# Ledger of designs, part 34: miniprotein binders against q56419

Target 1, 326 residues: q56419
Amino acid sequence: MEGRTLEEVQEEVFKRHGVLVPKKELEDLAKALEEAGLLLTEKVEARLKEEEEKLKRERPMRLAGLSYPEGEREARAFLEAFRASYPGEGEEARVLLMPHLEPSRVPEVYGAALAALEKTPPPERIYLVGVAHRPLKEKAAALPVPFQTPFGPALPDLPALQALDALLPFELFNTPLAFREEHSLELPLFFLKGRFPEARVLPLLVARRSPELGEALKVVLRDFPGLLVLAVDLSHVGPRFGDTPLTRTLAEEARRRDLGFLERLAEGEPEAALAFLGANPTRIDGVEVVASLLPLLRERKGKVLAHRLDLEAPTLSAVGAGTLVL
Key: E = the ipSAE of ESMFold2; O = the ipSAE of OpenDDE; V2 = 0.75 times the mean of E and O plus 0.25 times the DockQ between their complexes.

## First folded at step 20 (miniprotein)

Design h1 (at its last fold request DockQ between E and O 0.56; V2 from the best seeds 0.70)
Fold by ESMFold2, fold request of step 23:
Structure h1 (fold): chain B 326 residues (1-326), chain A 85 residues (1-85)
Amino acid sequence: as target 1 above (326 residues)
Amino acid sequence: DELALEFLKWFIEYLKQEIKEVKKELKEGDPEKLEEKLKELERLVEGLFKSVLLAKGDPEELKKLSREIEKLKEEIEKLKKELEK
């Protein structure tokens, strides 16, 4: 989208689509986007280089002061408040499924994850698998740098990451900038690092299902044992996600699909969990991660500790979150 | 940010239509012209990819756009392979 190419594309897009949109409104929008796009394209290139250089050294906190406190003492208190939101006991996890939804929206779901971590021996490393919210050059990616947290830096497990990279048919370290603002890693990491401050991390993102990732991780985990964390949300329903406004019937269906999915995972039947969703009409975003990690989930039985379908009244929408131990 | 996201959505639809036209001409069109077209589409999708990496906005909307961009890249690669047959 640079220079001459952008102008050609704008002209063709307007030509092809202008007849379906009011001309004045389209022209005003196109002019604003063209000026911002041309300046933004040049600024985008400069910004890409600047941000990429920063990410070669570390991944700084982006959500401190927004989703969790920046200072360590306040962050400890925050962690304890979330644990208190779930009054039950956890169970030891070899695999933990937890959300990446804004923590204040589902405090007891994060609390359940903390309860599970209390029962889990401190691992040497954590395989943290999130969902890419920006494009990846490949189906999956990692970033082998420290991730800053209020509890200190989460150090990468470089030997395990290198072993994983060697087993994949694509370069694992392929899209550093996709990690820059990726909350699906940062939010769960806050809780994980708070409980396991000595654990190293493999920060992984999935954009699209990759059976190759699961097979490679199965091998890597034998040599580099640790805690596997699926940092995924569940149903996404309502106008924010392309549906009609949320109804009681749609919410009930979303809860049913969330729980049916989790319960089948808890029985060690990940293929059945995926089949239960069919075309995934409530848009559970954990599907791509689960589909990637089938070899690691088969025959692992466990328990659903918590679930919430959190309603967004202003958008007439809802997002599901759950905690599962295997 | 909202204006930039709307342009990106518009542009994705444009690219989908261009890919659809390449598919229609795949067997009976001029292979060299189609190859040149696919190279240009590939460059455009790469620019789109870079723009979304720094875009601001709703993470769920950005995720949806990102999957569309990735699908466009895959479709272009498949068409390039088909032309070489």
Scores: ipSAE 0.791, ipTM 0.911, lowest interface PAE 0.7, mean pLDDT 87
Fold by OpenDDE base, look of step 20:
Structure h1 (fold): chain B 326 residues (1-326), chain A 85 residues (1-85)
Amino acid sequence: as target 1 above (326 residues)
Amino acid sequence: DELALEFLKWFIEYLKQEIKEVKKELKEGDPEKLEEKLKELERLVEGLFKSVLLAKGDPEELKKLSREIEKLKEEIEKLKKELEK
């Protein structure tokens, strides 16, 4: 089937552009795509199946030794350093909004999250809701397996996950491969597991807004109480995201939108927070997560602990990050 | 990895054009042929879906591709429902 696809692509390129791509170049492209795992050959399908089978048992660390230390002792020192980067005190959280950006870019924002966790009684379970950077079969998904961390495995809360699945109009346990390299869960989980080693975890991903998820979670939280964590970034501005290079005006607009969003959430007005963003021209990452969790965010008052718009100098782009407790 | 992402972007644009053509043909075309074409497009989108799951690259670029795939799926589903009427 794939050979036909390349020939069909060749024919289509020829029809549209009047250029016949040489068969050798197509073969080289096909090899490159196969090597990249993008060509659905029997070999790629076998690899997919193998990777899916591995994810039935555990989700291994992907960012250990890159974004955080692999060794437990070094990992503890890492947590302490991040906590030290935030000079303030935290507040008790029932809901924690924190970033999933590379930790080294926004250390004080993660430090603020750690400060909040210090004031939070150890939960039995953590509902960790991340952003899907890969496609899901459904609007949301969960992976009901242990996630490896330097502090040991974060174990899933299977009863709570099953209760959630039973209340959703779609299969919650979909698209396991989307979790394989998903940093929006792995990075916040490092901090959460380090602070609450005995807490079970519900690793959830949102691709698209799912009001059903928020309603279902509201019910599940009654029988299975726990800490809700929204692992989301804020504005994404600059050339990497389709804008001009970062200017003072663009940075001020990004900060205004980030803070205006967080402040309305802190006031217990998540619908107002979404309405404030409108078409979301600065591309706040957490919109689909917040839109899915409205029932859990309504009327909850809290505090913005930290915010940063971090410049990525090589691309003259910036990403917003914040920490909010409710 | 960059070449792979560019290919995926190109393929998304190709599928968008094919969907637009089906949408134009929906009013005057042979329903059976259109159904077959939509089934083939679904197959291609499923392939694209799997490819993006395995793709390496910038998470934000992958997220963009993911959203485009979702739109393609929704458009195909809409066209299928329109064809059934």
Scores: ipSAE 0.744, ipTM 0.899, lowest interface PAE 0.6, mean pLDDT 89
ESMFold2, look of step 20: ipSAE 0.756; ipTM 0.899
ESMFold2 (binder alone), look of step 20: mean pLDDT 79; pTM 0.733
ESMFold2, look of step 21: ipSAE 0.744; ipTM 0.895
ESMFold2 (binder alone), look of step 21: mean pLDDT 78; pTM 0.723
OpenDDE base, look of step 21: ipSAE 0.744; ipTM 0.899
ESMFold2, fold request of step 23: ipSAE 0.754, 0.773; ipTM 0.893, 0.906
ESMFold2 (binder alone), fold request of step 23: mean pLDDT 79, 79, 79; pTM 0.734, 0.733, 0.734
OpenDDE base, fold request of step 23: ipSAE 0.708, 0.712, 0.711; ipTM 0.889, 0.891, 0.891

Design h2 (at its last look DockQ between E and O 0.72; V2 from the best seeds 0.73)
Fold by OpenDDE base, look of step 20:
Structure h2 (fold): chain B 326 residues (1-326), chain A 85 residues (1-85)
Amino acid sequence: as target 1 above (326 residues)
Amino acid sequence: DELALEFLKWFIEYLKQEIKEVKKELKEGDPEKLEEKLKELERLVEGLFKSVLLARGDPEELKKLSREIEKLKEEIEKLKKELEK
């Protein structure tokens, strides 16, 4: 079927653009796409099925040895160094907003998260809500399997996950492949598991705002209390994201939006935080997560512990990161 | 990985054009043919969905592609509902 689609695409490109893409280039592209796993060939479907079957058992580390150490001893030293990068003291968190950006870019922001976790009694479970960078079948999803970490597996809270699924109008356990390489869960989980080795985890992804998720979680949290963690980044500005190179003016606007968003959350006014962003011209990453969790964020007062707008020099772009406790 | 992402971007734009054509034809076209075309577009979008799940590259580019896929799905569903009226 796909070969016909390529020929049909070739014919259509020819009809529309008057360009005959040489069959060899199409074959090379098809091969490249197949090698990249993008062509839905029988081979790709078999691979998809195999990967899905693997994810029924566990989610392996993807970023071990890259973003954080693979070995436990080195991983503990890594945590300590990150904690040391934040000179302040933390606050007890019932809700923690922290980044999922590459840790080396914003060490003090992760350090602030660790400082908050030091003041937080060990939770029985952690509701870890990340951002889906891949498409989901539904607005949100969960993966009810152990997530591997250098500190051992983070085990799922199956009873709490089942309770959540039962309250949602859609199947929560959808799109397991979206979790396979999702860093928005893996990176914060490293820090969380390192601090709370015995906590169960509910790994959740949000693709689109789901008010139903927040309402359901509010009910579930009554019977299954735990720490809520929002693993979200803030502004994304510069050429990588469709802007001009970072200027003082653009950086000031990004910081203003990041801090204005976080401060309104710290005041217990999540609707005001969303309204403040409007069309979100600096592309704050956490908007869909916050919009989904409004019932859990209302009237909760807290504190902004850290913020950084980190420059990626090669692209003259910047990403905002923050740590907020509620 | 970059080539794969560029192809996916191209394919999204192709599907956007096809959806626009269906939208134009909805007022005057054969409903049965339009239904078949929408079913084919749904199939293609599902293929695109699976491809992006397997794709590697910049997470922000993947996120952008993901949002575009969601929009395509929503547009197709809207057209299907309009055709049923």
Scores: ipSAE 0.734, ipTM 0.896, lowest interface PAE 0.6, mean pLDDT 89
Fold by ESMFold2, look of step 20:
Structure h2 (fold): chain B 326 residues (1-326), chain A 85 residues (1-85)
Amino acid sequence: as target 1 above (326 residues)
Amino acid sequence: DELALEFLKWFIEYLKQEIKEVKKELKEGDPEKLEEKLKELERLVEGLFKSVLLARGDPEELKKLSREIEKLKEEIEKLKKELEK
């Protein structure tokens, strides 16, 4: 992949498969791979560097006009519609678990999060912890730049981010490009910034379990109090995720696992919640975040406000989403 | 995009097999040759890492690929440490 020429690819294919692929077919493949960023040509390397430098200054909206409205007035109306989708009352949250699934798919789950925010005093800062969907150089990462939203930029809490970085055994600011299209931060941030326009943000991603992150955050939160948000989805079942087509039995198992996980978290028992999942057969993607943040979740009791296992009819698959306050 | 994701999946599997061969040869193989092989595998994994950072496609498939790449990086680092002993 590092700048391989067509001749190098053709030779490797012949060496391994005994077939000499016509040069035109290899040229088409090479061009498609270059356009997809899979060949490390001078053009691709320049694009990598350009994108990385932009992300060191700000993180622009990627989903405006797609997942939420681009204009502020329309975005505020959008928030109110989502709140109306949840007819219940929230509770004050010191920790909020909310989804990052496409908002229109689970409107009442996001509405429940808004209901919780209504009961939550405006924090000075929000620790927003999402799930990395691209690789990180370390177990976790942050991007200390403004994140654009329809409600204005969400400014980074630089002192808190620096304090966190200083406590970790790895460089926290390690993979800017992983934030470029990361919806697990952008979608929850829309709702959070809309309700807390003055709050600063610590935008964090977890790729793999990092107990060090949880211990460091516990220390940082004492000096820099704020709202902790776990922006995670729950079960992922069906062919899109490696299963047979969704059946009623599989959907009921996914719901049972989602709710059992959330209920144990609500009892202040995050280790029990993880143990309940065992090998995680329905692929709840909140596991790595919860496992990283155990010190912040232990003995903190709360309430599950909402849950939905949302069907993706075209893929015969489903994704679970929930709202939990602690 | 779909073709690109399938190529990434194939290449990850290729790298897994190459790492398995290095593990098999740790005790009996030539340490200098294995060290050179691990450096090349590390370079290839880094290239793959950058490719996935730029790739387009289903975020859930990209997440799965990302975890595979992170595992490859960890395996290579462990093997490098074993060779140094």
Scores: ipSAE 0.734, ipTM 0.892, lowest interface PAE 1.0, mean pLDDT 88
ESMFold2 (binder alone), look of step 20: mean pLDDT 79; pTM 0.734

Design h3 (at its last look DockQ between E and O 0.55; V2 from the best seeds 0.70)
Fold by ESMFold2, look of step 20:
Structure h3 (fold): chain B 326 residues (1-326), chain A 85 residues (1-85)
Amino acid sequence: as target 1 above (326 residues)
Amino acid sequence: DELALEFLKWFIEYLKQEIKEVKKELKEGDPEKLEEKLKELERLVEGLFKTVLLAKGDPEELKKLSREIEKLKEEIEKLKKELEK
């Protein structure tokens, strides 16, 4: 084991920043990292196995007391406050796009989602599609266990999940640990479970666009009808995301890109929405999910209910969030 | 924390360069040496994958790293298939 070698790697990274490294140094570094990986891999593997064992039974709340209240009564009051932050009326959703950004940052956007759910007949199940913030072994994944919420466990729709798995060219249940801390499912689920306490859930993550997922879901939804939720954020601009300092021009462009994307989706034109973004210069988060789900979004007309580009003052950066019903 | 993230970014760039070298040598290089190198690279990328699964930090930075690691895994898998032909 080479603990001293790790220190040398850290020092070299600090001192060299982008300097071309001779091949011999690279070979020595690779060997040292492999040797450290052997010991760390055994401990990491043991920890991974322990955490996976826990996830075979349930997915616990990670954000209770941080992003939303843990107690059911307080959680219901929390939902009411968020609904009140959106003064408009919702519309029935067969497909709902909503954010996964910290709720306190965009209260009226979540409020608009609640307004839409208020107008939506209780579904038997919810297809909840989030964005993986950890690596997945495949382009998409699911976790077929109860997800805990302050409103009780959100039970998985096992028959629908099995049907989906059977139609995909890859194993759907491929990366359980990616769900352990995934807020893009947990935050929207709080609102969805609070409004539809009897609905079962298909908790899905997309890492990279998968046309196969959308085709399979179109088939599964015909046999297992339910509410499709795209739990995605929009533009990410500013230094935190690799831009120069945020300017009014960049912020205005991000807002225009967000709204243009949403409006084209609302027209039932998801390919046009993606084309509008081109290389996605404002890094709209939802593109991989939308690109996966094209068959479910085509020809569905609807309405944009809310949008905010929320400023992160400490980082001089901003994140967009929206609510769309189809 | 910040140093650990810089290490991961540097290591990903190192692996990208190693993969490019394998691509350049695929047709003319020694297949046995290339196979050994690909197996070593695969193990290193798998270690990164596991490390990021357990890592704590900014979800947006972790997402960026995750996409790069996934791309590396896919590129290595493609090269392994090409070498087996």
Scores: ipSAE 0.776, ipTM 0.904, lowest interface PAE 0.7, mean pLDDT 87
Fold by OpenDDE base, look of step 20:
Order: sequence, then structure tokens, then C-alpha cells
Structure h3 (fold): chain B 326 residues (1-326), chain A 85 residues (1-85)
Amino acid sequence: as target 1 above (326 residues)
Amino acid sequence: DELALEFLKWFIEYLKQEIKEVKKELKEGDPEKLEEKLKELERLVEGLFKTVLLAKGDPEELKKLSREIEKLKEEIEKLKKELEK
């Protein structure tokens, strides 16, 4: 099947571009794609199956020793340093919006999240809703297995996950491989597990807006109360994201959109927050998550604790991050 | 990794064109041939889906590819439903 696909690609490239790609170059490309895991070979399928089988038991750390320390003692010191980077006090959160950006880029924003968690009574469970950076079979997914952290495994709340699945029109437990390297869950979970070691977790990913998810969660939260965490970043601007290099004007627009979005959420008007963004020209990451969770965000008033637009100097691009409590 | 992502981008654009062609043919084409073509496109998109699940690269680029794949799936499903009518 692979040979036909390459020949078909060769023929198509020839038909469209009048260039016959040499078979050797196609073979080299195929080999490179295979090495990159991009060809559905028997080997890739076997690897997929193996990785899926591993994820039936646990989700191992992928960013330990990179984004955060692997050792528990060092990890605790890391948490303390991040908390120290935010000079303010937090507020009690029923809903916490926090970033999933590389922690070292926005330490004070994570520090603000930790400050909020200090004022929050230990929840029985945490609904952790991240952004899918991989494709999902459905609009949303969950992985009902322990997530490894330096503080021990974050255990799933199976009864609450099952209750959620039962209320959704699609299978919640889909696309386990999308969770394998998903940083939008792993990074926030480090901070959450460090603060609330006994809390069960519902690790959720949103790929596309799912109003059904918000409605289902609203029902589940009645029987299974807990902390709702939205792990989302804000604006993405600059060359990495298809813009010109960051200018004062572009940065001001990104900040205006980030803060305008967060403030409307803080006022309990999530629909107004979405409407304010319109076509989302600065590419706020959390739009699909917020759109999915509208029933849980309505009429909840809160406070923006922190915001940063962080420059990535090598690419002259910037990413917005914020911490909001509701 | 960059070459792999560029190939995936190219392949997505190829699939978009194929879907557009099917969409044009839907009104006048042979339904059986169109059904076969849609089944093949579904197979290719499923392959692409699995590939991106294993792909390495910038998370934001992977996210973009992921959303494009999801759109391809939705368009194929829509075309299938239109063909059944």
C-alpha cells in the first residue's frame, strides 16, 4: 500500500507541478516519514498499539526534568519559587483559569494560580480541562488513568468520569494517544497535584467547542462537586503564528484582547467574552474551552489576578497568559 | 521533524483539493464512483489522523494540523450524507 501511495504522490506531483520527483527522493522522504512515525507502516501501527496499551495503565511524565523537576524535593522548591514570583494574595476559586505555557516564561502567572489555590479549600476532585494540541476523534476526550507527577500519581475520579460519559452524546474515552504528550494537562497538573495531593482528577481535553460538555459537566458537578480548572493560554501573535514581528501596536492589541476577554469572564459574561473576540484575530487559545463550558461560567463573578504577554525573542512572537478566579 | 510537518501540510492541501473535486462532482457524477472516492478519502484522512497523533514538533503547529484534519473529516462526512440523499 505504501508504494502505491508514493507512486500516486509522484504522479500527482507530476500532474500538478510538471516535476517528476525521483523515486529515490520519494524513498528517502518515505524513510524520513517512517522514521518520524508519519507512515502507517506495520511498524507504526504496532507502535501505536503499544503506546495505547501503555496508556491503559498510566500516563507517564513527559516534561519532568525539562519544564519542572523530576524529584519531589526539587519539585516542592520549584512550587515555592513560583509562588514567590507573585507578590499578591489569591482569592478562593471555584473556577480557575490558568496557563499551560512553559512555566519559566510566565512564572508570576503560575504564581498567581498558586496564590488562588492557597485560598481554596482542598477539593475532593479537580476537573482539569486542557486544550488538545493533537486531533481527537470527538470534540472532547478524557483519559481515565493515573497521571504521573513528582508528587505521586494523580488518580482519576472514575465515578465522576463515568457519570460524565453517560451524559455525553459521544464516547468520552476516545483518542488516548492525544494525551500521551499533551502539555496542556501535564503542566497545570504539576501545580495542582503539588497543592492538592489527595484530590482526584478528571483530565479532559477539548479540541472543538462542545456545548454538550458544559451541560453534562453542570449536571455532574451537582453530584460530584470539585474545582474546575481551565488550562488555557491567551493570544498568540507574531511570525510563529502568521503575523509580522511583534510591534508595540500588535502587543497592545494582544493585551487588549486578552484583558478584555478575561475581564468579561470575571464579570460572569462568558458569551460577551466570546463576542468581544469576534473572529479571534490574535488567536486566543482558550476560546473553544470557554465556549464548551458556558453553563459553568455564566453569572460567576471573579477577578483577574495576573496577565502577561511573553515575548519569545528568537521568533519575535508573543503568547498571552492569564490567571482568573471565579 | 520540520520536513515531516511540511509534508503533512502538503498532504492536507492535497486532500482539500480532492474533497473540492468530489464536491463539484456530487451533482453530476456517478454516485457509486463518488462513494468509492469518499471511502478512499476517509481512509487517507484516518491515516493522517494517526500520523499526527505520533508526530513530533511544535505544539501550535500540531494544533493547527489537528484542526485542519478535523475539518477534513467533517467535510467528508457531510459529503457522504449528501450522497445518501
Scores: ipSAE 0.722, ipTM 0.892, lowest interface PAE 0.6, mean pLDDT 89
ESMFold2 (binder alone), look of step 20: mean pLDDT 79; pTM 0.727

Design h4 (at its last look DockQ between E and O 0.70; V2 from the best seeds 0.72)
Fold by ESMFold2, look of step 20:
Structure h4 (fold): chain B 326 residues (1-326), chain A 85 residues (1-85)
Amino acid sequence: as target 1 above (326 residues)
Amino acid sequence: DELALMFLKWFIEYLKQEIKEVKKELKEGDPEKLEEKLKELERLVEGLFKSVLLAKGDPEELKKLSREIEKLKEEIEKLKKELEK
């Protein structure tokens, strides 16, 4: 379809389906494809290039005023409210698993993360590992630029990022556009930057499991110590995710799988946690990240601080979120 | 937007079928024609990749599409390697 004329598309449809589609309908299809970005034109290619160049300098906020307040004062009050949603005590974390689900849906789960951060000495840097929701050119990627937050820019740790890139069998800085709207980094970063305003960040995305990433990070963390954050959600069940409507039985299964996964991670047994999920029938979001980071999770024991399977009443669906310290 | 998402899903299925056809012809088909077909498929998958990078919609649906695109790229690369043997 790229670079094709409407006549060539019409011929191809006829050749494959034996139906001659009128030119007007093909013109409507071409317009719809262009609006979706599927029919790449000179104008769309120019827009892609311009957006990519902007992301090579900084990553602006996309969710301010939607998921968290834009102003610093309001954002700080927001953090205080979330901490108050979890009345318990945290524990020091060298590895933190926290969600990237919309914060208002799971306030006590984010509150538990803040409680853990209260007990955690300010790190020099944070290895923030999210889940790519857009395609990456490689199994994983990073974007070595400042990420804007209401608390100021989260600056990249360039030496650590360059060391990581050097250890990988692929270019780490490979898909800037995939970061443009990636909430799995932006939402956790809000909480992390608010608590650790001086920490630098390694903003990382995983699309597919990469054992190479985990081995490289193990080496980099030795020389560039910091806080490792797995910014992942847990079960995704219900019609929004391809299931039948949520039932009590499906919800119970999702909770059991979420907690069983987290508990095995808390025992320092990440391979057992993955094996427990099998084919991952409740679509726990963190599987590819955990599978990538096995060397960093083995034999590291800790505690599950919070969990919620949050209902989406309009979609008859649910998403799980948890907080784990290791 | 809903029409565009539906077309992206349809296009992925179309490409899966085309790749399956190449697999069926790998042993007995014309290597030069298969190479040309794989280059065409590779270009189409790249366009699909860029389209999903620009697409709006439910992040979970976009993640599913992204994984399909990544699988298509891997399958095409494997077939190119097999054809070169």
Scores: ipSAE 0.716, ipTM 0.885, lowest interface PAE 1.1, mean pLDDT 88
Fold by OpenDDE base, look of step 20:
Structure h4 (fold): chain B 326 residues (1-326), chain A 85 residues (1-85)
Amino acid sequence: as target 1 above (326 residues)
Amino acid sequence: DELALMFLKWFIEYLKQEIKEVKKELKEGDPEKLEEKLKELERLVEGLFKSVLLAKGDPEELKKLSREIEKLKEEIEKLKKELEK
């Protein structure tokens, strides 16, 4: 069937563009696509199945030795250095909003998260809600397996995950492959596991706003209390994201939107925070997560501990990151 | 990785055009043929979905592709419901 798709693509390209792509170029493209895992060949399907079967047991580290140290001793030193990068003191968190950006880009923002965690009593469980950078079958998903970290495995809270699944109108345990390389969970989990080694974790991903998720979590949190963590970035501006190169005006607008969003969340007004963004022209990453968790964010007052708009110089683009405690 | 992403982007645009054609045909076309075409589009979108799950590249580009796939699914579902009426 796949060969027909390439011939059909060739024919369609020829029909639409009057260009006959040589069969060899199509074969090279097909090979490149196969090597990239994009062609649903029997080999790719077998690989998919194998990867899915692996994810039934555990989620291995993907960013160890890249974004953070693989060894436990080095990982502890890494945590201490990040904590040291934030000169302030934290506050006790019931809800923590923190980034999932590459840690080296915004060390003081992660440091502020660590400062908050120092003032937080060890939770029994952590509800870790990340952003899906891969497609999900449903609006949200969970992976009910251990996540590997340098500090040992972060174990899932199966009873709490099951309780959540039972309250959702869709199957929570969908799209395991979306978790395989998802950094929005892996990066914050490093810091969380390092601070709370005994806490169980509910690793959750949001692709689209799900009001049902927030309502279900509100119920589950009554029987299964824990720390709620929103692992989200803020504005994404510049050429990588479809804008002109970063200017003072664009940076000021990004900061205004980031801080205006965080401040309204800190006031316990998540609906006002979403309304403030409107069409979200600076592409705040956390919008779908916040929109899904409204019932848990309402009337909770807190404090913005840190914010940074970090320049990626090679692309003249910038990403906002913040730490908020509620 | 860049070539793969380019192909995925191209394929998304192809599917958008196909969906647009089905949407035009919905008013005057053969319902059985349209149903078959929608089933084929669903199959292609499912293939695209799986491909993006396996794709390597910039997470933000992958996120963008993911949102486009979601829109394609929603559009197909809407067309299916309109055809059943």
Scores: ipSAE 0.732, ipTM 0.896, lowest interface PAE 0.6, mean pLDDT 89
ESMFold2 (binder alone), look of step 20: mean pLDDT 79; pTM 0.730

